# Ledger of designs, part 259: VH-VL binders against q9nrl2r1430to1533

Target 1, 104 residues: q9nrl2r1430to1533
Amino acid sequence: GGVHELSAFEQLVVELVRHDDSWPFLKLVSKIQVPDYYDIIKKPIALNIIREKVNKCEYKLASEFIDDIELMFSNCFEYNPRNTSEAKAGTRLQAFFHIQAQKL
Short names: E, the ipSAE of ESMFold2; O, the ipSAE of OpenDDE; V2, 0.75 times the mean of E and O plus 0.25 times the DockQ between their complexes.

## First folded at step 18 (VH-VL)

Design cc1 (framework fv_nezutatug; at its last look DockQ between E and O 0.85; V2 from the best seeds 0.78)
Fold by ESMFold2, look of step 18:
Structure cc1 (fold): chain C 104 residues (1-104), chain A 123 residues (1-123), chain B 107 residues (1-107)
Amino acid sequence: as target 1 above (104 residues)
Amino acid sequence: QVQLQESGPGLVKPSQTLSLTCTVSGYSISSGYYWHWIRQHPGKGLEWIGSIHRSGDTDYNPSLKSLVTISADTSKNQFSLKLSSVTAADTAVYYCARTDYEWGEHRFGMDVWGQGTTVTVSS
Amino acid sequence: DIQMTQSPSSVSASVGDRVTITCKASQSIRTYVAWYQQKPGKAPEPLIYDASSLESGVPSRFSGSGSGTDFTLTISSLQPEDFATYYCQQWYSTPYTFGQGTKLEIK
């Protein structure tokens, strides 16, 4: 969409990155730390990748941007049980995202 | 310089509610990431009771979940533990502690502890 | 619940010795381990977070390592002030359980 929409994507991804619960989502999960992650999660995505896609204007619709962000959270909840530190962070960051995404 | 100090009664009768307060000085509790309660039974190891996140979310040890409440009062720079229906098994040294935040790191660990307060549950 | 099993339960060592304490998790917990030192009558003090990162002010003779289920705390050259009880704690999932402790005694 428009220039204002692309600026909104950049603003939102920056707010997500700066949130204190962003730590599980900043970069792709390490194969060294979590060897089986990529056997279970087939469409890995992280905030650094999403931010790069925003910088390169790869999102044509707000729905495409939202879908990547929601995929990131869905991967977290698929791999991580509810009582894990990752899932707790994901729950809080997703709630923050839903509030901010209403502005798109 | 951050200081944590536990306060509350040293003696509590069985079936009563244990109420402890952690007073934080030299640091705003709204700036912390997690605030914790931990206890250590006589001559034994450490048990995590629960935590409160800066958002207000709480996590409790499942063994205590129906009995424990942790809350924060930002205006007094304090957070509190209430443990209901206590028994002799709740006799312990109780500590409060902080987890500091560092952007981008999984820096879980209790980097500042109070000195501890001894609580005895006895008739 | 994740069980954290420390070994040995106690160790007797001399000043200058290298000491290794292990902590084993009942399931994979990545690097989400912290280590603490506790002297009698005192609160625990932080040593290590994220398995291998030294807390501020901790002497370089302390080091941590491990990933998955097996973690170690090493003191490369034991000093008189290092005689204490050491605990590991996992931060992967609630309840955030501690190991049972390892008491390090002077020989």
Scores: ipSAE 0.625, ipTM 0.876, lowest interface PAE 1.4, mean pLDDT 91
Fold by OpenDDE, look of step 18:
Formats: structure tokens, sequence, C-alpha cells
Structure cc1 (fold): chain C 104 residues (1-104), chain A 123 residues (1-123), chain B 107 residues (1-107)
């Protein structure tokens, strides 16, 4: 735990952001582009928010970090049908995350 | 510069499998985001057949009656299309195309196309 | 499936004319739209991506706009080489679908 876990979280977030399927997740969904998004999604989250939480050492446990990442994906799949570009990107990115998370 | 070239038999008999290959030059297929197959029946519009992502994930048009299979071979810098049990309805010009990946920018479109190859389904 | 209704199906115009082609999606597709130009016997060529971004090498007389369900391709001043068939395409969800095309003919 501690500093080592923080570094691991930081590195994983960097890898997620750099992934080519990260585009739906880099920042919060725009209310202008998707007016009803926040009527459906009650706990919005994005990689920039997660990164900020990591930088502020807000994650005490790996499970807390993982929960936020999983929330990010669950939001995507809750709002976006499976055949959408966002859902497809999310599916691939989540698979990548699950592989990387095993190292935590 | 990036170039795509379709290749394969121009004539296929009904009920057989149509097989095409797209050879990519000047660019690694592993660097692309999506690789697509599109066709155009004589005198008609464009129809998306399917795509393969750089990860290997595939998507196919469910409206096609033939079974679609798209695969990629990074060692040859190629990706391929197979349509099983073809009929006269599968007669068309077949195009392969690319969607590039540029980090930080969403590029929804096919920015590079092959010249197309004509496939005729006939007895 | 998402339908892309393109209009008009055909249009006759003269060199120098302003030409507008519209594409209407059966549901909101955000800005996930591309436009292509196709000349007889040739492969489609990209014009616009992400509804309003001009592809590299495309003349500035071409422009795209729209979001949600209504999209427009505009040629500000038609040139002789612009007579062709144009297609819109959505990238919001599979199957990816094209408009039926607009044939731009010389008047």
Amino acid sequence: as target 1 above (104 residues)
Amino acid sequence: QVQLQESGPGLVKPSQTLSLTCTVSGYSISSGYYWHWIRQHPGKGLEWIGSIHRSGDTDYNPSLKSLVTISADTSKNQFSLKLSSVTAADTAVYYCARTDYEWGEHRFGMDVWGQGTTVTVSS
Amino acid sequence: DIQMTQSPSSVSASVGDRVTITCKASQSIRTYVAWYQQKPGKAPEPLIYDASSLESGVPSRFSGSGSGTDFTLTISSLQPEDFATYYCQQWYSTPYTFGQGTKLEIK
C-alpha cells in the first residue's frame, strides 16, 4: 500500500488515458452534447477526475480505486447501447483495465 | 503515403465463399483504429459490410444474408473479408477503408480508401 | 438501425452556385457524421469527418455542419470538378449506415 500503491494507480491511469479507446472517458460527458445524460447517470465520473483523486491520495485502498474505474465503465454501459461507438470503446478499455488491474 | 489495395477473385459462383484481401502499404495496420469493408451494388449506394478494430474486435452488418468474417494479419499488413454462401445480391464493387487514430482528436470517418474491386456472383 | 435520409436525391447546379445537401438521422447521433464524394468509376473520397472537420487536402469551399439529427454539407461556390455523388455516413452505432446519396449534376 501507501506510496507504492499510489504510484501503481498513477501509472494505470496514465495507461488508460493513453489507450486509443479512452476518448469517451477522458472527461465528463458534455451536457450540451448529451442533454439527458445527467438525468440518467447519478454518479458521473471520468479519468480526469480519477486522476485528480489519485494525485490527492484520496484512495486508501486499491478496491476504492477499482470501484471508481468500474463506475466509470458502468455509467458508459448504462447510458450507451452495446452497439454504440462509446460502448464498444468502453468494452475494450475495460478489458484492458481488468488485465492491468491484476497487477495491483 | 498510405495506400489500400483490394485483391481477390472477380468471379464467384453462387453458394461459394467470396474472399477478398486488403493490402495496406505505407502504414501499419496495427496503428489504425478501424479497418473496414464497404460494398456498392451496381448503380446503388454504399453499404457497410463490417469492420475490425486494431485489437481484433469485429463488427458486422446484420442485414447481410451471407455470413461475414473479417480478419487481420499484422505480419502481412493485410486484413481480409469472407462472405459465405453468396448470391447474385452480393455482386458489387468492394472497397476496403481505414479509420485512423489520432490521440486527442475524434475522427469519425474513413480517410483512406482502396480503389475497389469488382466481384460478380454468377453461375 | 439508424437511417440516414439524404436530400435531395439529385440536384442540378451551375458553376459558382452555392449547393447545400442535407442528411437527417432517424435518431440523435451527436456529431458522428462523415461526408464523402464519389465520381463515376472511382472510390469514395473523404470530405468531412466529425460533422464539421475538413479532411486534409479538401478545398475550403466544402464545409459541414450540424449535430443531433440534422446535418448539412455545403459547397460555397461550385467548381467543375465538384459534380459527383455525395454521401453522408453515421458513426454513432453499428451497423454504420450511409445516406442514399445526392447526385450533383451540371445544369
Scores: ipSAE 0.889, ipTM 0.945, lowest interface PAE 0.4, mean pLDDT 95
ESMFold2 (binder alone), look of step 18: mean pLDDT 90; pTM 0.930

Design cc10 (framework fv_nezutatug; at its last look DockQ between E and O 0.27; V2 from the best seeds 0.00; counts 0 for: pae E 8.1 > 2)
Fold by ESMFold2, look of step 18:
Order: C-alpha cells, then structure tokens, then sequence
Structure cc10 (fold): chain C 104 residues (1-104), chain A 123 residues (1-123), chain B 107 residues (1-107)
C-alpha cells in the first residue's frame, strides 16, 4: 500500500529484530550448517529477507507482509520440536508480533 | 583454547541446596549459545539436567523441574546450577558442557566438557 | 521421554576387530544423535554429531550412521586406546536422553 503502510512494515520489522528472541529468525538457515533444513522447510524466509522485500516495495497488501511473518514462525515450529530454545523463542516473538501487528 | 571447570562443595547434606559453578576460560559465555549441566550417577549412565541459552531461556529435565535452577553471570564468565532438596539419589559426578552453534545447535551435541566434580549427599 | 536403548551393554574384542554399537530410539528422531567416548575417571569426549558427522580430531576409524530410530557407531579396526564406555544421546527433544552405555573391553 501507501507510504504509511511501508513505514509501519519497516518499523515492525525493526522491532522484531531488536527483540531478544529474534536470534533464530535474523537470517536464512545455512544448508551447510543445518543440512536437513531444506528437506523439511520448502518456503524458507527470515527477517532480513522480509526487510528487503519491504525496502523493494514487494508487499502490495498488509496481509502479504503478515503472511510472510507468520510463515517464518510456522517454519520454526515445523522444524524445531516444541521444547527447544528455538521453538520457545518463536512462541514469545510471535506473541510480541501479534500485539504489534494490531497497529497495522 | 576453551576450558570449562566445575567448582562447589564435594559433600552436601540431605534436604540442602546443591550449588555448583562452571567457570569458562578462553571464551566468552555471551558468545556461546547453549550451556548445559549433566550428571552421572555411580554405576549408572548420564543424565541431562538442563541448559541455559545466551538469551536467558532455560530448559530443564522434567524429572527435576521444580528443584533445579540454572543461571548465568556474563560479567564473571560463569554459569551455575542450584538443585534444592537433595537426597542420596543426587550423589553423582556433575559436568558442565557447551554447544556452540547458533542455528539448530541442539543437534550438535556437546563439544566441550568440564572435568567433572563429584558431589556426595550424605549425613 | 524418548528412550535410547544401546546394544550390547558390553563387548569384549581384540585389537584389529571391527566393532559395531547400536542405539535405538523409542520414536523417530531423524538424525539428531550424538556419540561420546568416556575413559575411566574422565569426562565424556565427543565423537559423532548429527548421526554421522565426525567431531574434529576424532580418528577416521570411527564412523556413525542411521536415521529415524536405528543408529550405529562403528570402529573399523579396534585399537588399544579405544577401551572405553560409549554413549549415544538424542537431541530431538527434551529431556535430551542418553543411552545406558556400552562398555568396550579389549581382549
């Protein structure tokens, strides 16, 4: 949408990156470091990719932006067992995201 | 070269709190990702007690959940174990260990271990 | 909890023998297995992570294999320094359980 929506998307991504629980989501998972990741996760995404899509105006609707953020969390919960540090971080960051997304 | 060393009392009385500290040398604990406590009972195998992530997130063996606390002090480059209400069943060699890899690191096991410290719970 | 069952509990073998130690998980854990070697009076030392990846500095006579529920540690040509107890550990979900150990004695 308009410049206000693009600014809101960027501000939300910055808030997610600054959150202490963002560490599993900052960059795409390396296939070298995690060899089986891409056998399980078919639509990988991370905060740096989402931020670049905002910068390039690739989101036409707020729903498209929200879908990418939710995909990021869904990937985390699919790949990581629920009792891992990664999954727990994802749960807390997702809760934070839901609160902030109401500002959109 | 990264080194981990456990310290604490070798003898603890029943019902008291066992307190152990792992001191990390040659590496900052804020740079590492997972820090673990493990114990080995006499004549038995190994048991994972719990872990702390550098974010402060903790995870504990459910069998010890309400009795165990793991914490870190980055200014002292240490992390610690407290186990409350100990009994003779808590007599074991206690190890601290590291997993040092950011993404998916729970799959990499423990690459550096301390030497272990023997704790006996007895009157 | 995911149970890790090692077999055999002990083995006695000669220098030069091929030794295989197995570890069976009570449910699928994909490849999330580590193997450790422990000498008497010493801390465990890492051998294998992610089922088949050799830790740095570990001799090439050690290898790991398996996925799902069945995992194997193999020593292709047993050496006198391989006398130890070997443990598997799953890293799929907490609690991160260990096998009961396999004591390897050199005849």
Amino acid sequence: as target 1 above (104 residues)
Amino acid sequence: QVQLQESGPGLVKPSQTLSLTCTVSGYSISSGYYWHWIRQHPGKGLEWIGSIHRSGDTDYNPSLKSLVTISADTSKNQFSLKLSSVTAADTAVYYCARTDYEWGSHRLGMDVWGQGTTVTVSS
Amino acid sequence: DIQMTQSPSSVSASVGDRVTITCKASQSIRTYVAWYQQKPGKAPEPLIYDASSLESGVPSRFSGSGSGTDFTLTISSLQPEDFATYYCQQWYSTPYTFGQGTKLEIK
Scores: ipSAE 0.012, ipTM 0.677, lowest interface PAE 8.1, mean pLDDT 88
Fold by OpenDDE, look of step 18:
Structure cc10 (fold): chain C 104 residues (1-104), chain A 123 residues (1-123), chain B 107 residues (1-107)
Amino acid sequence: as target 1 above (104 residues)
Amino acid sequence: QVQLQESGPGLVKPSQTLSLTCTVSGYSISSGYYWHWIRQHPGKGLEWIGSIHRSGDTDYNPSLKSLVTISADTSKNQFSLKLSSVTAADTAVYYCARTDYEWGSHRLGMDVWGQGTTVTVSS
Amino acid sequence: DIQMTQSPSSVSASVGDRVTITCKASQSIRTYVAWYQQKPGKAPEPLIYDASSLESGVPSRFSGSGSGTDFTLTISSLQPEDFATYYCQQWYSTPYTFGQGTKLEIK
């Protein structure tokens, strides 16, 4: 189900991007704005990167796609305390993702 | 034009529950990002009470001694504030405010405020 | 909690003057700062968001700058309607704390 699976991944990424809590995740964190980010986060990832991987058919399994999305959230929660605006947005977006991912 | 209006009793007795409602017009509360309650004690600065996200998630100021509850009613285009067990320290002007949703943006300021409503806690 | 230390607490100035108000955060908060103007008996009105972005309808004589811990609100040429109390606020984390306020008075 490669074509159908690709479409499902693509659609889910679109839904994540359009979500109002996607703003911390649209692109990689700026090193200028957050100088120590990449000293802490060793596997940075964002929705634009995940979208590119989907478009290039780099995901062979749904689990691989899910792993990248979860990595994106884990990075957020690793760097940002839970009471921060980014962490709050991440929490809501992740909840949304978990609901949508069940459809994959 | 987006307008917010606070309403509720202007006088509350100690130990009772303060209840306020913010009515939003010209804009759906389901389209906003955050909805806030702020208060200002007479002659003092601004204090954030709490917020409710459009999803229903709430955040409250832990420094408040009273129990805070914020809820939203999309059918009435309103959101509400409840403060339990109030004291004289809760006497203030209470404001409701909005953080607008802007896709792709982290614009987290309060761009629209109500005119405020005075609440006095007295026996 | 993040403390927002605002200074000065009050300032006297004349029409046409350049006025600067500072807000220092107790920790780095990136650019998550908003500024408000409040006149007596009125609700606060938004001026700046994201430290340096001007709210819609706000005169260009208002400007915001800063990142990390040090933030500044500047009025390039004070107008009569600008005499009011100004507040900074951080949006980095809850509770969303305000500065103590700066009362801008006529000299």
Scores: ipSAE 0.887, ipTM 0.943, lowest interface PAE 0.4, mean pLDDT 95
ESMFold2 (binder alone), look of step 18: mean pLDDT 91; pTM 0.935

Design cc11 (framework fv_nezutatug; at its last fold request DockQ between E and O 0.91; V2 from the best seeds 0.83)
Fold by ESMFold2, fold request of step 20:
Formats: sequence, C-alpha cells, structure tokens
Structure cc11 (fold): chain C 104 residues (1-104), chain A 123 residues (1-123), chain B 107 residues (1-107)
Amino acid sequence: as target 1 above (104 residues)
Amino acid sequence: QVQLQESGPGLVKPSQTLSLTCTVSGYSISSGYYWHWIRQHPGKGLEWIGSIHRSGDTDYNPSLKSLVTISADTSKNQFSLKLSSVTAADTAVYYCARTDYEWGSHRFGMDVWGQGTTVTVSS
Amino acid sequence: DIQMTQSPSSVSASVGDRVTITCKASQSIRTYVAWYQQKPGKAPEPLIYDASSLESGVPSRFSGSGSGTDFTLTISSLQPEDFATYYCQQWYATPYTFGQGTKLEIK
C-alpha cells in the first residue's frame, strides 16, 4: 500500500517486537538448536524477516502483512504443544496483535 | 532488594481450603513476568503448584487443577493461593517465587523465593 | 508430564573435588532447564538458567551445559559452602517439573 499504510505496518511491527512475549518470534528458529523444526514447518517466518519486508516495502496489501504475522503464529502452534512456554507466549502475543491490528 | 513473604495459617483441617498470601516488597508484581507457588513435602523434593502471568493468565499443575486457584491483587502488591479440599497429603512447606522479565530471552527460572511457610493438614 | 531424572541421588566428595550432577528429561526440552541449590531449612537458591547461564552472584566454579534431554551441572572445585541438595527444573512445558534432587555430602 501507500506511505501512510507502510508507516502503520512499521508501528505495529515495533509494538510486536517490544512486547514481552516476543522472545520466541524475534528470529528464525535455528536448525542446529532445534533439528526437526524445518521438517515440520515449511514456511518459516519471524519478526525480523517481517520487519525487513516492511522496511523494503515488500508488502503491497495490508492482507499480505497480516498473513505473514498470522503464519508466524500458526507455525508456533503447529510446532509447539499448547502447554509449552513458546505456545503460551504465542497465544498472548497473537491476542495483542489482534487488538493492535484494528488500527489498520 | 526484592523480598517475598508467605503468610497464612500453619494448621488446616482436612476438607478445608488452604489460603496463602505472598506479599512482595521492593518490587511491583505488575513488573514481574510470572509469580509462582511451589511446595515441598516433608523430606521430599519440590513440586510446582501453579503460576500467574503479569497479564492475569494462570497455569496450574494438572494434578491440582480443579482444586487450585491463584490470583493477584496489584493494589496490595500480593498474590494468593487457594487449595480446596485439603488432605494430609497437602502437608508441606509452601514457597512463593518470581520469574523476572528480560526482553528477548526465554529466561525462565525462579530467581527470588520467599522464606517458605509450613502448613500442616491434620484433624 | 515431563519427568526430570537426576543422577546420582547422592554424592560424597571432598573440598577441591570436581563434581558433576546430571539431569535427564523424558523428552526434548531444548535448553529450558534451571538449577537450584538448597540448604537444610532454607528456600532453594537459583544457580543456572537456560541450561548454561549463570545467575547473578553465583561463583564461576558453577557451570551448566546440555540441550535436548541431557543436562549437567558442574562444580569445578568444591568449597565448604557447596555441600547442599541440588535440583534441576524444566521450563519447557507445564507442569514445570523438578528433578528429585542430588544430595552433595562431605566425604
């Protein structure tokens, strides 16, 4: 979208990154540290990648931006059982995202 | 600087509700990441009872889920444990503890503990 | 529930010895392990978080290692104040279970 819309994407990404439950989502999961992750998750994505895509104006529609954020959470819940610390953080951050996304 | 202090009755009769309060001083409970209750049976190891997140979300040990409630009162800087329908098996030292926040990490662990309070369940 | 099995249950050692205590998880828990020291009549004290990160004020003779299912706490040169019971705890998934403890005694 337009310049104002890209500024809104930047603001939302910054708020997600600063949230205290962002820790599982800041960077891609390391295959060395989590060997089976990429056998299960075929479309990996993380906040640093989404932020770079915003910075490079790679999102043409708000739906594309929202889809990447939702993919990030979907990956979390697919890989991690709901009683895990990662999934709990994902649940809280996703709820925060849904509230903030109303600004778009 | 942070201090946690458990308070509540030391003796509880079977079938009653055990109520404990953890008073936090030198730190706001709204600034912590998680607040926990742990117990240690006589001569035994440690058992996690449950936790409350700064958002108010709670997690409980499944073995106690229908019997336990953890709540927080930010205005009193306290969080509390209620354990219903106690039996002699609930006799233990009860601890409250904190997991502090560190942005960008999965820094889990209980970095500050209360001194513990002994609760005996006996009729 | 994730079981945390500590070995050995007890160990006798002398001041200056190197001691290792292990903790095995019943499933992979990444690096989500904390270690605690507990002396009789006192609350546990934190030593290690995230398998290998030293808590503030903990002497450098303590170290932790491991990932996945196998974790080790090492004391490189025992001091008199190190005789205590040691616990691991996993933070991967609720319930956040502890190991059964390892009692470190004066030989």
Scores: ipSAE 0.715, ipTM 0.892, lowest interface PAE 0.7, mean pLDDT 91
Fold by OpenDDE, fold request of step 20:
Structure cc11 (fold): chain C 104 residues (1-104), chain A 123 residues (1-123), chain B 107 residues (1-107)
Amino acid sequence: as target 1 above (104 residues)
Amino acid sequence: QVQLQESGPGLVKPSQTLSLTCTVSGYSISSGYYWHWIRQHPGKGLEWIGSIHRSGDTDYNPSLKSLVTISADTSKNQFSLKLSSVTAADTAVYYCARTDYEWGSHRFGMDVWGQGTTVTVSS
Amino acid sequence: DIQMTQSPSSVSASVGDRVTITCKASQSIRTYVAWYQQKPGKAPEPLIYDASSLESGVPSRFSGSGSGTDFTLTISSLQPEDFATYYCQQWYATPYTFGQGTKLEIK
């Protein structure tokens, strides 16, 4: 159960990171590049943070893991208009995630 | 080595559909990040027409008056451009191009271009 | 749409000169800028991607810089083969607009 879910989380994070649309999500947004980002996004998160949480076994339920991933995408769509490269990448990556998450 | 080549009729009548094909060699279109169509009116600058992502997602320049359709055929390793109801304003050199992906970062730019093909719209 | 205002529209220079071309975006576009070189009757060729990354095979005398709204293409020491038209392009949002171009001519 829990161990199997942990392995599934690890695998899914690896797949997300390796996806070619992961580039907006690999690390936290740079305040230098986007000075107003953290004025708008109050719960920043990225795949490296989620991976770390997985490695530390901080997710006890699949719903908790999914919530963080969805938060990552929601942050992207909240800050970035639909026609931006980040939003486009996010849309595709989220679709991929939703397919893979069905295994959880 | 990656090579792109545009092909299609060099002359199109007004109100007809302009159809071009970009043939990719030395590289699978399924491996590319984006595939683009660009045009250049005589003596003018470059204009982005549209793109198709490897997933099949398309984006088009809304400033174009013609209906733009970009599609990909992985079996032929080609992607195509269609402009409906063309006018003389669509006379241009048309280029296809690629955007590749480097893991961890989007390679913002078009690193490989076709040689271009001239399309003239006239009655 | 995002406008890329490129300047100058034309510039005359001599071999060995330092040449600077700029593009100003109508809004912040991160580092999502590419630069291209086009010679008469030829397709554009890539120079810079992601604002400052040199494309493979491009001479080191070419460099790109900038982030946000202001971007620069620099040729440190102009060579005879560098006389051409240069374009910037933004990749922040569709449509992926180009600058108007800069024609670099021999003085």
Scores: ipSAE 0.906, ipTM 0.955, lowest interface PAE 0.4, mean pLDDT 95
ESMFold2, look of step 18: ipSAE 0.713; ipTM 0.894
ESMFold2 (binder alone), look of step 18: mean pLDDT 90; pTM 0.931
OpenDDE, look of step 18: ipSAE 0.894; ipTM 0.947
ESMFold2, look of step 19: ipSAE 0.675; ipTM 0.876
ESMFold2 (binder alone), look of step 19: mean pLDDT 90; pTM 0.931
OpenDDE, look of step 19: ipSAE 0.896; ipTM 0.948
ESMFold2, fold request of step 20: ipSAE 0.627, 0.699; ipTM 0.870, 0.888
ESMFold2 (binder alone), fold request of step 20: mean pLDDT 90, 91, 91; pTM 0.928, 0.932, 0.932
OpenDDE, fold request of step 20: ipSAE 0.902, 0.903; ipTM 0.952, 0.952

Design cc12 (framework fv_nezutatug; at its last look DockQ between E and O 0.87; V2 from the best seeds 0.78)
Fold by OpenDDE, look of step 18:
Structure cc12 (fold): chain C 104 residues (1-104), chain A 123 residues (1-123), chain B 107 residues (1-107)
Amino acid sequence: as target 1 above (104 residues)
Amino acid sequence: QVQLQESGPGLVKPSQTLSLTCTVSGYSISSGYYWHWIRQHPGKGLEWIGSIHRTGDTDYNPSLKSLVTISADTSKNQFSLKLSSVTAADTAVYYCARTDYEWGSHRFGMDVWGQGTTVTVSS
Amino acid sequence: DIQMTQSPSSVSASVGDRVTITCKASQSIRTYVAWYQQKPGKAPEPLIYDASSLESGVPSRFSGSGSGTDFTLTISSLQPEDFATYYCQQWYSTPYTFGQGTKLEIK
């Protein structure tokens, strides 16, 4: 408990979540809605998982944090063709992330 | 109250460029998710022309023979459509429309439309 | 491109009737479907988004269902103002495509 100042990782996750194009990434993909997703994507990840890892101080290096975020995007682009709404959202969100990540 | 209004020449000659503008009132285009152009040939169904995201990213219908260009001017709260080298096939009612953003929702669709403007391609 | 095959192309019905319009996608598009109503000489108006969510201000007699490839718009009890042309649309991928439309006429 207690009030803590947000770390750089925490702040970035908050910004990603609040981004308009975060909707494909907020939670893990539903197996019900996308039955074959987990047959293709072997390392699923989402912003809520990354946020949990940040809160548990599981990232010791910025590179580890960045790797998970990049994995999230790579999963999206691996599964979703470029012209899909998810891929388009992912492209925009990733661009935003790359700008913000320069501050880390 | 959000309103969209199409404007531009109602008559365009073949091989010329069709130019339309959608003026948005009661809402900032920078707050929208997508802004769209749709057309409807006389007696036919709806055809998506293209869209522009508020970031400036654009998507166009590859089936259109004319070159499509969509742009936005936040200072004027407008976005525009240009179709180059038009033919009689481009005669239609042209609509602009909006997709709003609601955080955390999958609200996909065009929730606000202009009244449409008729464009006739004729020599 | 994703094709949206809408059926029927036209239907005649009476006030009070239950009407069902179907839209089939050429591939799975999850729930990324919207429905519109268009009256003659007017712009389309939104009815349903995300396959089953009712747009604000739309009467509750309208409902949408479906996921994957098969989608349905239902009007539980037709009112005089409901006679119009209806369109489905997919938002899964560009180009965004519409069904060919269903003209609902008075019997």
Scores: ipSAE 0.885, ipTM 0.941, lowest interface PAE 0.4, mean pLDDT 95
Fold by ESMFold2, look of step 18:
Formats: structure tokens, sequence, C-alpha cells
Structure cc12 (fold): chain C 104 residues (1-104), chain A 123 residues (1-123), chain B 107 residues (1-107)
């Protein structure tokens, strides 16, 4: 798509990164720190990867961009129980994302 | 520079509601990440009661969840604890505390505490 | 709930000694541990967050280490003002539980 659409994806990613609950999602989970993560999560993804894909124009459809962000959250909720600090951050950041995505 | 001060009654009768307020000075409550209530029973350790996030989301210790309410009043720069149906087991020193915000990390820990207020539950 | 078990429950040591206090979590909590110092009649004071990061103004003789289930607070050269009770607290999941405390007495 258009240059305007790509600018909107970048703006949204920047807003997500700036959010105070972005800390679990900035980069991929460390296999050293969390050895079993990649046994459970088969499609890992993080904000730095999504941002790079936006920069390289790898998203052909808005739905592809949205799917990667939702995958990021679903990975969080699959690996982390609801009462963990990471899942709580994911819940808040996902709510923020849904508000921002409606503006597009 | 940031100061937290608990206020409320020191003596509460069984079955009543304990109400405490934490007044924050030198810092906007809306700028914090989490605001907490903690208590310390006589001769025992510390117990986390619950927290309120800057968005208004609350988390409560499951052992107290149906009895506890934490709320914030940003216009007064205060947050409050209400604990209903108290018993002698709720006798403790009550503290309020802050978790500071640090972008890009999960900085947790209670970096500023109030001085504590003693609450006794007795008839 | 995640239990945090501190050891020892108390220790008596001399000025200049190296003191080690341990905290064991009942499950892996990554590095989500804070340490506090509490003197009699006063509120706890922050020492360490995220297992090993010193809070502002904390003397460099304090250090923390560990990840997973085993965490350590070390005072490299004990000073008279370090007489206190020390607590760990986990921040991995609610309820955010504390250890039972370690009382450090200076001889």
Amino acid sequence: as target 1 above (104 residues)
Amino acid sequence: QVQLQESGPGLVKPSQTLSLTCTVSGYSISSGYYWHWIRQHPGKGLEWIGSIHRTGDTDYNPSLKSLVTISADTSKNQFSLKLSSVTAADTAVYYCARTDYEWGSHRFGMDVWGQGTTVTVSS
Amino acid sequence: DIQMTQSPSSVSASVGDRVTITCKASQSIRTYVAWYQQKPGKAPEPLIYDASSLESGVPSRFSGSGSGTDFTLTISSLQPEDFATYYCQQWYSTPYTFGQGTKLEIK
C-alpha cells in the first residue's frame, strides 16, 4: 500500500514502544533466561521485529501488521499466567493498542 | 523529596470498615507506576494487601479480595484503602508505598514508603 | 501463591564481616526480586530491585545476585548501621509475597 498507511503503522509502533507497559515486548524472550519459552511458543515475535518489518515495508496488508501485534499478545498470554506482572502489562498494552488501532 | 503519609483511625471495632488514606507530596500520583498498601502484623513479617496502577487497575491479595478496595483521588493526590469486616487478625502497622516508573524495564520494588500507621482492632 | 523462604532467620556478626542472606522462591521468578532493610520502629527501606540493581543512595557494600529460585543479598563489610531485619519480595506474580525476614545483629 500507500505511504500514508506505512506512516500510520510506524506511528502506532512508536506509540506502543513508548508505552510504560512495553517492557515485556521490546525484544524476543531470552532462551538463556527462559529456557522452556521456545518449547511452548512456536511463533515468537516482539516489537523490535515488527518495527523492522514496518521499516522494510514487509507488511502488504494492514491485517498482516495487526496479526503480528495480536500474535505478540497471544504469545504473552499463552506463556504467562494471568496474575503475572508480564501478563498484566500485556493486558494493558493490548487495550491501548485496540484504542490506537481504531483511529486508523 | 517525595513523601507518603498514612492517615486514619488507630482503633477500629470488629466488623467495621478500616479506612486509610495515603497523602502524596512532592510527586503527582498520576505519574507513578503502582501505589501499594502493605501491612505488618505484630512480631511477623510483611504482607502485600494490594496495589493500584496509574490506569486505575487494581490488584488485591486473594486472601483479602472480597474485603479490600483500593482507590485513587488524583485531585487530592491521595490513594485509599478500605478493608471491610475487620477482626483482631487485621491488627497491624499499615504502610503505603510507591513503585517508581522506569521506561523499558520492569523496575519493581517499593522505592518510597510512608512511615506507617498502627491500627488496632478490638472491642 | 509463591513462597519466599529466607535463611538464616537470624545472624550475629562483627563489624567488617561479610554477611550473606539467601532467599529461595517456591518456583522460578526470573530476576523479579527486591530486597529491603527495616530498622525497629521504622518503615522498610529499599535496597535492591530486579535481583541485583542497587536503589539510589544504597552503599556499594550491598549487592544482590541470583535468578530463577535462588537469590542472595551480600554485605561485603558489615557496618554498625547495618543492624536491621532484611526482607526479600517477589514481583513475578500476585500476591507479591515477602520472605519472613532475616534479623542481623551486630556484635
Scores: ipSAE 0.614, ipTM 0.869, lowest interface PAE 1.4, mean pLDDT 91
ESMFold2 (binder alone), look of step 18: mean pLDDT 90; pTM 0.933

